VH-VL binders against Putative bifunctional riboflavin kinase/FMN adenylyltransferase (ribF). Designs and how they scored, part 14

Target 1, 179 residues: Putative bifunctional riboflavin kinase/FMN adenylyltransferase (ribF), of Geobacillus thermodenitrificans (a4it50)
Amino acid sequence: MKVHEANQGLTLPGSVVAIGAFDGVHQGHQAVLRQAVERSRQLGVESVAYTIDPPPRCRFQGSRMLTTLQEKLDRFAVLGLNHAVVAHFDERYAARRVDAFIRELTALNPREVIVGQDFRFGRNREGDVALLRRHFPVRIVQTVCCADGQRISSTRIRELIERGEWEQSTVLLGWPLSS
Key: E = the ipSAE of ESMFold2; O = the ipSAE of OpenDDE; V2 = 0.75 times the mean of E and O plus 0.25 times the DockQ between their complexes.

## First folded at step 8 (VH-VL; framework fv_iratumumab)

Design n1 (from m1 with light chain A50K; at its last look DockQ between E and O 0.90; V2 from the best seeds 0.00; counts 0 for: pae E 2.1 > 2)
Fold by ESMFold2, look of step 8:
Structure n1 (fold): chain C 179 residues (1-179), chain A 117 residues (1-117), chain B 107 residues (1-107)
Amino acid sequence: as target 1 above (179 residues)
Amino acid sequence: QVQLQQWGAGLLKPSETLSLTCAVYGGSISYYYWSWIRQPPGKGLEWIGYIYHSGSTDYNPSLKSRVTISVDTSKNQFSLKLNSVTAADTAVYYCARDWGLYAFDIWGQGSLVTVSS
Amino acid sequence: DIQMTQSPTSLSASVGDRVTITCRASQGISSWLTWYQQKPEKAPKSLIYKASSLQSGVPSRFSGSGSGTDFTLTISSLQPEDFATYYCQQYDDYPWTFGQGTRLEIK
């Protein structure tokens, strides 16, 4: 898997791009990422994970990170992604116009862009799926739940870890816990 | 085909407020940024600021203390106000469609604003 | 702010000449550079976007090249309607900034 900084200007003749913070690469994230790998193979193009480091909740809300950047990237590689594009998340990045993000994606020539439920981007979260669809084909991957119907999320996994519920947190995460 | 038409007062006294309006025809104001640019007589171009249909704005730091850009989505219009004008604000003012893939691809006809000394 | 410097400030040429105008950015802007043509008392007209892509309806005698910091607008065979002022503009980072302009005049 090749790793790129977002500012390095990766250009591809075609791609399938999964976008997200992917903190922990939990089972819900894996659904998005596996879809990208599967679709890229079907379409004969390369798969890209576009990810943000650190995750916005960790930057703005002080939330505990579930993985280091390197651990997240290693998990992308295990899932079979061809490329990871890493954007540094800070106040400047969060304040960017929505078309800055559209520019970055355009260079990847996405045949599909794959996002989770309620995806937003750009200054004041003004970027949404409707805007993305004006520029790219977009696939939404629906919420993933465990067998009891509870939603899998980084927030729930962090809560379980804080309570010492190690076995359940590992089940929702789908990986060993980070050291 | 998208067209921009602009209007507003062309003669001002020092300390007055410049006010211009730009209307979008043949397309929607939504999902683009909309900018104002000015050009003093015989000189180059200066970006003033932009607005998104959400109301989100940003302004050239050189002017931001005096500039307000607003949008009226129901009228498909956006506007510029520049407070406390001086003779240095004499220029042709343009509205333009603003998108990061194409820069300013559609321009209004221009409005000459003269501030008497 | 990213400073854009055009060269030359003015030039004289004859119909049929090949004309080259250059633009240099104070920092790398990838290919996020647009060229405009402006005739007296008219709004600027977009000619080239993303350094080298020809805008719809623009004659093929216009071409753009370059990336990073150095960019060129070329008119391959000058026509009478091409006598105008040309501006480059970067749209990589805010604030958007323009070159100072190049006046192309008839000899």
Scores: ipSAE 0.543, ipTM 0.797, lowest interface PAE 2.1, mean pLDDT 89
Fold by OpenDDE, look of step 8:
Structure n1 (fold): chain C 179 residues (1-179), chain A 117 residues (1-117), chain B 107 residues (1-107)
Amino acid sequence: as target 1 above (179 residues)
Amino acid sequence: QVQLQQWGAGLLKPSETLSLTCAVYGGSISYYYWSWIRQPPGKGLEWIGYIYHSGSTDYNPSLKSRVTISVDTSKNQFSLKLNSVTAADTAVYYCARDWGLYAFDIWGQGSLVTVSS
Amino acid sequence: DIQMTQSPTSLSASVGDRVTITCRASQGISSWLTWYQQKPEKAPKSLIYKASSLQSGVPSRFSGSGSGTDFTLTISSLQPEDFATYYCQQYDDYPWTFGQGTRLEIK
């Protein structure tokens, strides 16, 4: 897998792009990423994981980071992604207009963009799937739930870890917990 | 096709507030940014600021302290206010559709605003 | 702010001539440059965006090239309706800024 910094000149003739913070690369994230790989193969293009580091909640809310950037990238590689694009999440990035993000994605010539149900982007989270669909074909991956019917989320995993629920956390992550 | 039409007072005295409105026809104000640009007589162009349909704004630092851009989605309009005008604010003011892929692709007809004592 | 400098400030040419206008940015702006045409008492009209992409409806005699800091607008064969003022504009970073303009006059 090739790793790129955001807006550093990566151009592709076509791609399938999965977008998300992907903190923890838990089972819900894996569903998005795996679908990107699968679709890229079907379409004969390369797959891209567009991710943000650090995660917004970690940067602005002090939340525990579930996965280091390197661990995240390693897991992307295991899942078969051809490219990872890493955006440094700071005040400047958070202040970007929604069209700046659209412009950035355009360079990847997405044949399909894959996101989660609650995907938002741009300043004040003003960008949504509806806006994205005005520019790219978008596939929404349904929320992955655990056995008890609850949504698998980074937030829930953090809560479980804080409570010392190691086994449950590991199950939802789909990976061993990082030390 | 989308068209912009603008209106507002053209003659002001120093210290008054400039007020212009731009209406979007043939399309929704949603999903685009909308900017104001001005051009003093015989001079170049200066970007003033933008607004998104959600109300998010940003302004040229040179004018930020005096500028307010607002949007009325129910009327499919957005407006410019510039406080404490001086002779230096005499210009033709344009509204325009603003998008990062192609900058300003649709313009209003322009409004001449003259500031004179 | 990013400063945009056009050259020349004014230019005289005849119908049928090949005309080239240049624009230089004070720093790298990738390809985020737009060329506008403005006729007297009219709003600017977008001709070329992203340095080289022709806007819909614009004649093919107009072309743009360049990347980074140096850009050019070319009119391959000047037509009577092309006499106007031309502006370049960067939209790489805020505030968006324009060149001072190039006035193209009939010789």
Scores: ipSAE 0.872, ipTM 0.931, lowest interface PAE 0.6, mean pLDDT 95
ESMFold2 (binder alone), look of step 8: mean pLDDT 93; pTM 0.939

Design n2 (from m1 with heavy chain H53R; at its last look DockQ between E and O 0.30; V2 from the best seeds 0.00; counts 0 for: pae O 5.8 > 2)
Fold by ESMFold2, look of step 8:
Structure n2 (fold): chain C 179 residues (1-179), chain A 117 residues (1-117), chain B 107 residues (1-107)
Amino acid sequence: as target 1 above (179 residues)
Amino acid sequence: QVQLQQWGAGLLKPSETLSLTCAVYGGSISYYYWSWIRQPPGKGLEWIGYIYRSGSTDYNPSLKSRVTISVDTSKNQFSLKLNSVTAADTAVYYCARDWGLYAFDIWGQGSLVTVSS
Amino acid sequence: DIQMTQSPTSLSASVGDRVTITCRASQGISSWLTWYQQKPEKAPKSLIYAASSLQSGVPSRFSGSGSGTDFTLTISSLQPEDFATYYCQQYDDYPWTFGQGTRLEIK
């Protein structure tokens, strides 16, 4: 798997791009990323995980990161991604115009862009799926729940870890906890 | 084809407020940024600022304290106000479509604004 | 602010000549540079975006090249209608800034 900084201008002849913070690469994230890998193989193009580091919640709200960046990238590689594009999340990145993000994606020539429900981007969350669909084919993936109907999210996993609920947090995460 | 038409008062006295409006025809103002650019007679071009449909703006630091750009999506229009003008603000003012891949690909016809000495 | 410097400031050329205009950025701007043509009493017209991509409807005799800090606009065979002033503009970081212009006169 090749790793790129977002500001390096990776250019591809075609791709399937999954976008997210992917903190922890939990089972919900894995569903998205596996779909990107499978679709890219079906279409004969490369798969890309476009990810934010650090996750915005961790930077501004003090939430514990579920993984280091390297652990996240290692998990992408296990899932079979061809590329990871890492965007450094800071105040400047958060203030960017929506077309800065569109410009970065355009260089990847996406055959599909895969995002979660309620995807937003850019300054003041002004970018939405409607804007994204003007430029690319967009697939929205549904929320993933565990067998008892609980939603899998990084927030829920962090809460379980904070309470010492290690076994349940590992089940939702789908990877061993690391220290 | 998208076309931009602009209008506003062309002769001002010092300390007055410059006010220009740009209307978008043949396309929606949504999903693009919209900029104002000016060019003093016989001189080069200076970017003034942009606006998005949300009302979000950014301005050239050289003008930021005096500039307001506004948008009215229901009228498919956006506007420029420049406070406290001086003779140095005499220029042709252009509105333009602004998009991160193409820069300024569509321009208005230009409005000469003269500030008396 | 990113300073954009064009060379030459002015030049004269004949119909059929190959003309080259350069633009230098004071810092790296990747490929985020546009070239404009402006005729007297007219708004600028976009020719080249992203350093090398030809705008729709622009004749193929116009081409752009470069990345980083050094950029070139080339007119492969000058035509009478190419008399104009040419500007480069960076759109990598705010404020957007323009070169000072190159006036191209047909001999």
Scores: ipSAE 0.575, ipTM 0.811, lowest interface PAE 1.8, mean pLDDT 89
Fold by OpenDDE, look of step 8:
Structure n2 (fold): chain C 179 residues (1-179), chain A 117 residues (1-117), chain B 107 residues (1-107)
Amino acid sequence: as target 1 above (179 residues)
Amino acid sequence: QVQLQQWGAGLLKPSETLSLTCAVYGGSISYYYWSWIRQPPGKGLEWIGYIYRSGSTDYNPSLKSRVTISVDTSKNQFSLKLNSVTAADTAVYYCARDWGLYAFDIWGQGSLVTVSS
Amino acid sequence: DIQMTQSPTSLSASVGDRVTITCRASQGISSWLTWYQQKPEKAPKSLIYAASSLQSGVPSRFSGSGSGTDFTLTISSLQPEDFATYYCQQYDDYPWTFGQGTRLEIK
């Protein structure tokens, strides 16, 4: 897998792009990423994981990071992604306009963009799936739930870890716990 | 292929309102960003503002208080209005397609607007 | 606003010459820079986008390089039709801004 920094001139003749913070790369994230890989293969293009680091909650709320950037990238590689684009999340990035993000994605020539249901982007989270769909074919991946019907989320995994529920945390992550 | 054709009054007096229109051919106005750019005689280029299908606009802060860009989807056109013109607004005005990676990749033929007493 | 400064403001060259024009941004603009060619009484024509990507239909003698704040447009072997004014433009942040232009004249 090739790693790129956001807005550093990466251009592709075609791609399938999965977008998200992907903190922990848990089972819900894996569903998005695996779908990107599969669709890219079907379409004969390369797959891209566009990710943000650190995760917004970590940057602005002080939440525990589930996965380091390196761990995240390693997991992307395991899942078969061809490219990872890493955006450094800070105040400047958070202040980016939605059209800047659209322009950035355009450079990747997405044949399909894959996101979660609650995906937002741009300054004040003004960008949504509806906006993306005006520019790209967008596929929304349904929320992945546990056997008990609860949503798999980074937040829930953090809570489980804080409670010392290691086995359950590992199950939801789909990977061994880091440190 | 998309083509742009523009028109509007070329001679104005101070304090009047500049009004230009750009028609889009060969494609829907709804799928792109559209900008206005101007160029005073013998000088460089200045971005005025853009509009998107939904009517979303943004303007150069230097002109924001006087500029209005609008779109008419039924005619597949977008327009520029600049209020309270002065001699400083004398320029060739261009409409252009503003699309993602390519910035301004398609331009109108330009419209000379002269402001004189 | 991001200021774009081109160098030189004007230059004279001969057919066959290698020509280099530079553009500097007052702050980092990543690779979101476009080079335009403008001939008299004509609209600008996009040559290079994203700092180094050649626009469709543009001769391969044109090339662009750079990232961050310093960018370069190169014409490897100047042709008669290349004499014109060239502009750089950043589209990293609004308002989008242009360089002051470089006039390329026949020596």
Scores: ipSAE 0.017, ipTM 0.625, lowest interface PAE 5.8, mean pLDDT 90
ESMFold2 (binder alone), look of step 8: mean pLDDT 92; pTM 0.935

Design n3 (from m1 with light chain D92E; at its last look DockQ between E and O 0.93; V2 from the best seeds 0.76)
Fold by OpenDDE, look of step 8:
Structure n3 (fold): chain C 179 residues (1-179), chain A 117 residues (1-117), chain B 107 residues (1-107)
Amino acid sequence: as target 1 above (179 residues)
Amino acid sequence: QVQLQQWGAGLLKPSETLSLTCAVYGGSISYYYWSWIRQPPGKGLEWIGYIYHSGSTDYNPSLKSRVTISVDTSKNQFSLKLNSVTAADTAVYYCARDWGLYAFDIWGQGSLVTVSS
Amino acid sequence: DIQMTQSPTSLSASVGDRVTITCRASQGISSWLTWYQQKPEKAPKSLIYAASSLQSGVPSRFSGSGSGTDFTLTISSLQPEDFATYYCQQYEDYPWTFGQGTRLEIK
């Protein structure tokens, strides 16, 4: 897998792009990423994981990071992604207009963009799936739930870890705990 | 095709407030940014600021303290207010559609605003 | 702010001539440059965006090139309707800024 910094000139003739913070690369994230790899193979293009680091919650709310950037990238590689694009998430990035993000994605020539149901982007989270669909074919991956019917989320995994529920955390992550 | 039409007072005295409105025809104001640009007589162009249909704005630092851009999605319009005008604010003011891939691809017809005592 | 400098400030040419206008940015702006044409008492018209992409409806005699800090607008064969003022504009970073303009006049 090739790793790129955001807005550093990566251009592809075609791609399938999965977008998200992907903190922990838990089972819900894996569903999105695996879909990207599968679709890229079907379409004969390369797969891209577009991710932000650190995660917004970690940067602005002080939440515990589930995975380091390197761990995240390693897991992307295991899942078969061809490219990872990493955006440094700071005040400047958070202040970007929605069209700046659209412009950035355009360089990847997305044949398909894959996101979660609640995906938002740009300044004040003004960008949504509806906006993306005006510019790219967008596939929404349904929320992955655990056996008890609850949504698998990074937030829930953090809470479980804080409570010392290691086994349940590992199950939702789909990976061994790194710390 | 999308067209912009603008209107507002063209003659002001110093210290008054400039007020212009731009209406979008042939398309929705949604999902684009909308900017104001001005051009003093015989001079170049200066970007004033933008607004998104959600109300998000940003302004040129040179004018930020005096500028307010607003949007009315129900009327498919956006407006410019510039406070405390001086002779230096005499210019043709343009509204334009603003998008990061194309910059300003659609323009209003322009409004001459003259500030004179 | 990013300063945009055009050259020349004014240019005289004849119909059929090849015309070249340059624009330099004070810092790197990648390819986020737009060229505009403005005729007297008219709003600017977008000609080229993203440094080299021709706007819809613009004649093919117009072309743009460059990246980073140096950009060029070329008119391969000047037509009577091309006499106007041309502006470059960067949209890499806020505030968006324009060149001072190049006035293209009839010789």
Scores: ipSAE 0.846, ipTM 0.922, lowest interface PAE 0.6, mean pLDDT 95
Fold by ESMFold2, look of step 8:
Structure n3 (fold): chain C 179 residues (1-179), chain A 117 residues (1-117), chain B 107 residues (1-107)
Amino acid sequence: as target 1 above (179 residues)
Amino acid sequence: QVQLQQWGAGLLKPSETLSLTCAVYGGSISYYYWSWIRQPPGKGLEWIGYIYHSGSTDYNPSLKSRVTISVDTSKNQFSLKLNSVTAADTAVYYCARDWGLYAFDIWGQGSLVTVSS
Amino acid sequence: DIQMTQSPTSLSASVGDRVTITCRASQGISSWLTWYQQKPEKAPKSLIYAASSLQSGVPSRFSGSGSGTDFTLTISSLQPEDFATYYCQQYEDYPWTFGQGTRLEIK
């Protein structure tokens, strides 16, 4: 797997791009990432995980990261991604116009962009899936739920860890817990 | 295809407020940024600021204290106000569609605004 | 602020000539540069975006090249309607800034 910074100007002749913070690369994230790998193979192009580091919740709310960046990247590699594009998340990145993100994606020549249901981006979260679809084919991956009917999320996994529910958190995460 | 038409007062006295409106025809104001740019007679171009259909704005720091850009999505229009004008604000003012891939690909016809002494 | 410097400031040429106008950015702007043509008493018209992509309806005699800090607009065979002022503009980082212009005049 090749790792790139978002500001490096990576250009590909074609791709399938999965986008997200992917904190922990939990089972819900894995559904998105596996679809990117599967679709890229079907289309004969390379798969890309476009990821934000640190996750916005960790930067703004002080939430504990489920993985270090390197652990996240290692998990992408296990899942079979060809590339990871890492965007450094800070106040400048959070304030940029929605078209800055569209420009970055355009260089990857996405044949398909894969996101979760509530994906937002750009200043004041003004970018949404409707905007993204004006520029690229977009696939939305449905929320993955556990047997309880609750969605699998980094927030829920952090809560389980804080309560000492190690077995449940490991099941939802799908990897050994980070220290 | 998309066209921009602009209007507003062309002659002002010092201290008055410059007010221009730009209407979007043949397309929606949504999903683009919309900018104002000015050009003093015989000189180059200066970006004033932009607005997004959400109401989010950003302004050239040199003008920020005097500039307000507004949008009315129901009328498919956006506007410029520049307070406390002086003769230095005499210019042709343009509205333009503003998108990060293309920059300013569609321009209004221009409005000459003259500020007397 | 990213400063944009055009060369030359003015240029005289004949119909049929190949002309080249350059634009230099004070820092790297990747390929985020647009060229405009402006005729007297008219709004600027977009010619080339993203350094080298031809805007729709623009004749193929116009071409753009460059990346980073150094960019070139070329007109391969000058036509009478091409006599105008040309501006470059960066759109990598705010505030958006323009070159000072290059006036292309008939010789």
Scores: ipSAE 0.555, ipTM 0.807, lowest interface PAE 2.0, mean pLDDT 89
ESMFold2 (binder alone), look of step 8: mean pLDDT 92; pTM 0.929

Design n4 (from m1 with heavy chain L101M; at its last look DockQ between E and O 0.92; V2 from the best seeds 0.69)
Fold by OpenDDE, look of step 8:
Structure n4 (fold): chain C 179 residues (1-179), chain A 117 residues (1-117), chain B 107 residues (1-107)
Amino acid sequence: as target 1 above (179 residues)
Amino acid sequence: QVQLQQWGAGLLKPSETLSLTCAVYGGSISYYYWSWIRQPPGKGLEWIGYIYHSGSTDYNPSLKSRVTISVDTSKNQFSLKLNSVTAADTAVYYCARDWGMYAFDIWGQGSLVTVSS
Amino acid sequence: DIQMTQSPTSLSASVGDRVTITCRASQGISSWLTWYQQKPEKAPKSLIYAASSLQSGVPSRFSGSGSGTDFTLTISSLQPEDFATYYCQQYDDYPWTFGQGTRLEIK
């Protein structure tokens, strides 16, 4: 897997792009990423994981990171992604307009963009799936739930870890806990 | 096709407030950014600021303290206010569609604003 | 702010001539440069965006090249309707800024 920094001029003739913070690369994230890999293979293009680091919640709310950037990238590679684009999440990135993000994605010539159901982007989270669909074919991956019917989320995994529920957190994460 | 039409007072005295409005026809004001640009007589172009349909704005630092851009989605319009004008604010003011892929691809017809005592 | 410097400030040419206008940015702006044409008492018209992409409806005699700091607008064969003022503009970083303009006059 090739790793790129955001806005460094990566251009592709075609791609399938999965977008998200992907903190922990838990089972819900894996569903998105695996679909990106599968679709890229079907379409004969390369797969891209566009990720933000650190996660917004960690940067502005002090939440605990589930995975380091390197761990995240390693897991992307295991899942078969061809490219990872890493955006450094700071005040400048957070202030970026939605059309700047669209411009960045355009350079990847996405045949398909895959995001979660609640995906938002750009300054003040003004960008949504509806906006993306104006520019790209967008596939929404439905929320993955655990056995008890609850949504698998990074937030829930953090809470489980904080409570010392190691086994349950590992199950939802889909990887061994590294910290 | 999308077209912009603008209007507002063209003659002001020093210290007054410039007020211009731009109406969008042939399309929704949503999903695009909208900017104001000005051009003093015989001179180049200066970007003033932009607004998104959500109300999000950003301004040129040179004018930030005096500029307010607003949007009225119900009327499909956006407006410019510039406070405390001086002779240096004499210019043709343009509204334009502002998108990061193309910069300014659609322009209003322009409004000459003259500040004179 | 990013300063945009055009060269030349003015240029005289004849119909059929090949014309080249340059624009230099004070810092790297990748390819986020737009060229505009402005005729007297008219709003600017976008010609080239992303440094080299031709705007819809613009004649193919117009072309743009360059990246980073140095950019060029070329008119392969000047037509009577091409006499105007041309501006470059960067949209890499705020505030967005324009070159001072190049006035293209008939010789």
Scores: ipSAE 0.620, ipTM 0.849, lowest interface PAE 0.9, mean pLDDT 93
Fold by ESMFold2, look of step 8:
Formats: C-alpha cells, sequence, structure tokens
Structure n4 (fold): chain C 179 residues (1-179), chain A 117 residues (1-117), chain B 107 residues (1-107)
C-alpha cells in the first residue's frame, strides 16, 4: 500500500475512493473500506482510502484517538487498500471551501466515491452528498449496527473503553485494543 | 449555458453606498461560489469577495470593513454593497462564477461605477 | 496575501511572433493559476486554468506551463485578435490575487 499526503498531488488514471476519518478502523469503517476494495477490483482501478488525521473530534473536542495514524494505515493495508491519502486536519483545513476538497478528489479520477450515511465536509459542513454527486458517482454505505441495534461508532467504542467494557469494545472494533 | 447579467447605479457621490446586483441565468446559484471583482480605469483587477448560497462569505482584507455581499437564492441573484465610497472606488465592477477547478470561468458584462470627485 | 508578479508589463510584437509572458507567485501555489485575456471595454476571458489546461474554445496556439511559483503563457504564432492585456491569477489560497497585467500591443 502506498501512502500519500493529500496536497502532494497524487494523480491516478482511475480509482474508487473511500472517505472518512476511520478512527479505529472499526467494523463500520471496514464495511466502507471493503466495499472500496471490492468495487475497485470490479472496475479494474485502484482503491484509495482518503483519511483525515487527526480525527475532527480528537482535534476539536479532545476525544482520545482509538489508533495512531500508523496503526490506522496498517489496518488499511490489511484490508487490501492500494493507496492511502492522508489529509492533515487543523483549523485551516476545517475552514476550507468545499471546492478545495472536490479539486483534490478530481486528481484521483474516481469512478466511485464511497462514504458513510452522514458524510459532510468543508467550512460549516456545507459540503454534502448532493454536492459530491454533481462531480462523481457516489455510493453510500449504510450505518453498521451491532446485534442490539445500536450503531457502531468510534464515540461508542471510546465510551465502552472508558467504562471498562473491554469485551464489547473489542467486538465493535474488530481489532485488538491499542492501549 | 450559464450567463450572468448585472445592474445597479453607475454614478455616485462621495460617502454614498455602491449597490450592484447580479442575476444567474441558465443554471442554479447553488453549489458554486460567486465573486465580485473590480477594475479601476486603466488598472488591473482586484478581487472583492465571494459568497456561497449558504450566506458564507469572505472578503478581500483591503475592503472588508466596507463590503457586504449577499445572496437571494429564491431570485437566483447575489449582490454587492460598498459603503462610504470615494473617487478611488471608481471602477468597472464584475460579477463572476467562482469554482476551485476553473477560478472565474463566467463573467458578467461589467458595470462602470463612477464616484464624482 | 500571495503576490503575483507578471513580466513584462508591456510588449510590442508583430503578427506571427512567438510571445511569452511570465507570472511568479510569492509562495508555492502548486498548479492553481489561471490566465485571462482582456480586450478594451470587455470582461476578462479565461484562457488557461490549472496552469496548463486549455479552456474550451481557446485556440491551440495558446499554452500554459509551470508549477510551484513560476508560470508561463505562450502564444506560438501571434494573430491580430491576440492584441490584448493578459492577467494571471492564483486560486490556491485566499484572498484570490491577480498579476498586474501584461499589455500586448501591435508593433
Amino acid sequence: as target 1 above (179 residues)
Amino acid sequence: QVQLQQWGAGLLKPSETLSLTCAVYGGSISYYYWSWIRQPPGKGLEWIGYIYHSGSTDYNPSLKSRVTISVDTSKNQFSLKLNSVTAADTAVYYCARDWGMYAFDIWGQGSLVTVSS
Amino acid sequence: DIQMTQSPTSLSASVGDRVTITCRASQGISSWLTWYQQKPEKAPKSLIYAASSLQSGVPSRFSGSGSGTDFTLTISSLQPEDFATYYCQQYDDYPWTFGQGTRLEIK
């Protein structure tokens, strides 16, 4: 797997791009990432995980990261991604116009963009799936739920870890806990 | 094809407020940024500011204290106000479509605004 | 603000000449530079976007090159309709800024 910074100008002749913070690469994230790998193979192009580091909640809300960046990238590689594009998340990135993100994606020549149900981007969360669909084919992957019907999320996994619910947190995460 | 048409008063006295409107035809104002640019006679181009349909704006720091750009998505229009004009504000004012891949790819016809000395 | 400096500020040329105009940014802007042509009393017209991509309907005698800080507009064989003022503009970071212009006149 090859790793790139978002602003280094990676250009591909075609791709399938999965986008997200992917903190922890939990089972919900794995559903998105596996879809990207599967679709890229079907279309004869390369798969890309476009990810944000650090996750926005960690940067603005002080939430604990479930993985280091390197651990996240290692998990992408295990899932079979061809590329990871890492965007540095800070105040400047959070304030970007939505078209800056569209420009970055355009260089990857996406045949499909795969996002979760509630995906937003750009200043004031003004970017949405409707905007993405004006520029790219977009596939939405539904929220993955555990057996009790609750969604799998990094926030819930952090809460379980804080409460000492180690068995549940490991089940939702799908990987060994880091520390 | 998208076309921009602009209008507003062309002759002002010092201290008045410049007010221009730009209408978008052949497309929606949504999902693009929209900018105002000006050009004093015989001089170069100066970006004034942009607006998105959400009302989100940014302005050139050199003009920020006097500039307001607004949008009316129901009319498919956006507008420029520049307060407290002086002779230095005499220029042709342009509206333009503003998108990150192309910069300003569609321009209005231009409006000459003259501020008497 | 990113300063954009064009050279030359003016030049005279004959039909058929090869003309080059340069634009330098005060910091790296990758390839996010557009060239405009402006004729008297007309709005600017986009010629080249993303440093080197030709806008639809623009003759192939126009070309753009460069990345980072140094950019060039070339007209390979000057035609009578090409006498105009040319501007570069960066759109990498706000505020958007223009070069001061290059006036291309008939020799």
Scores: ipSAE 0.613, ipTM 0.817, lowest interface PAE 1.7, mean pLDDT 90
ESMFold2 (binder alone), look of step 8: mean pLDDT 92; pTM 0.937

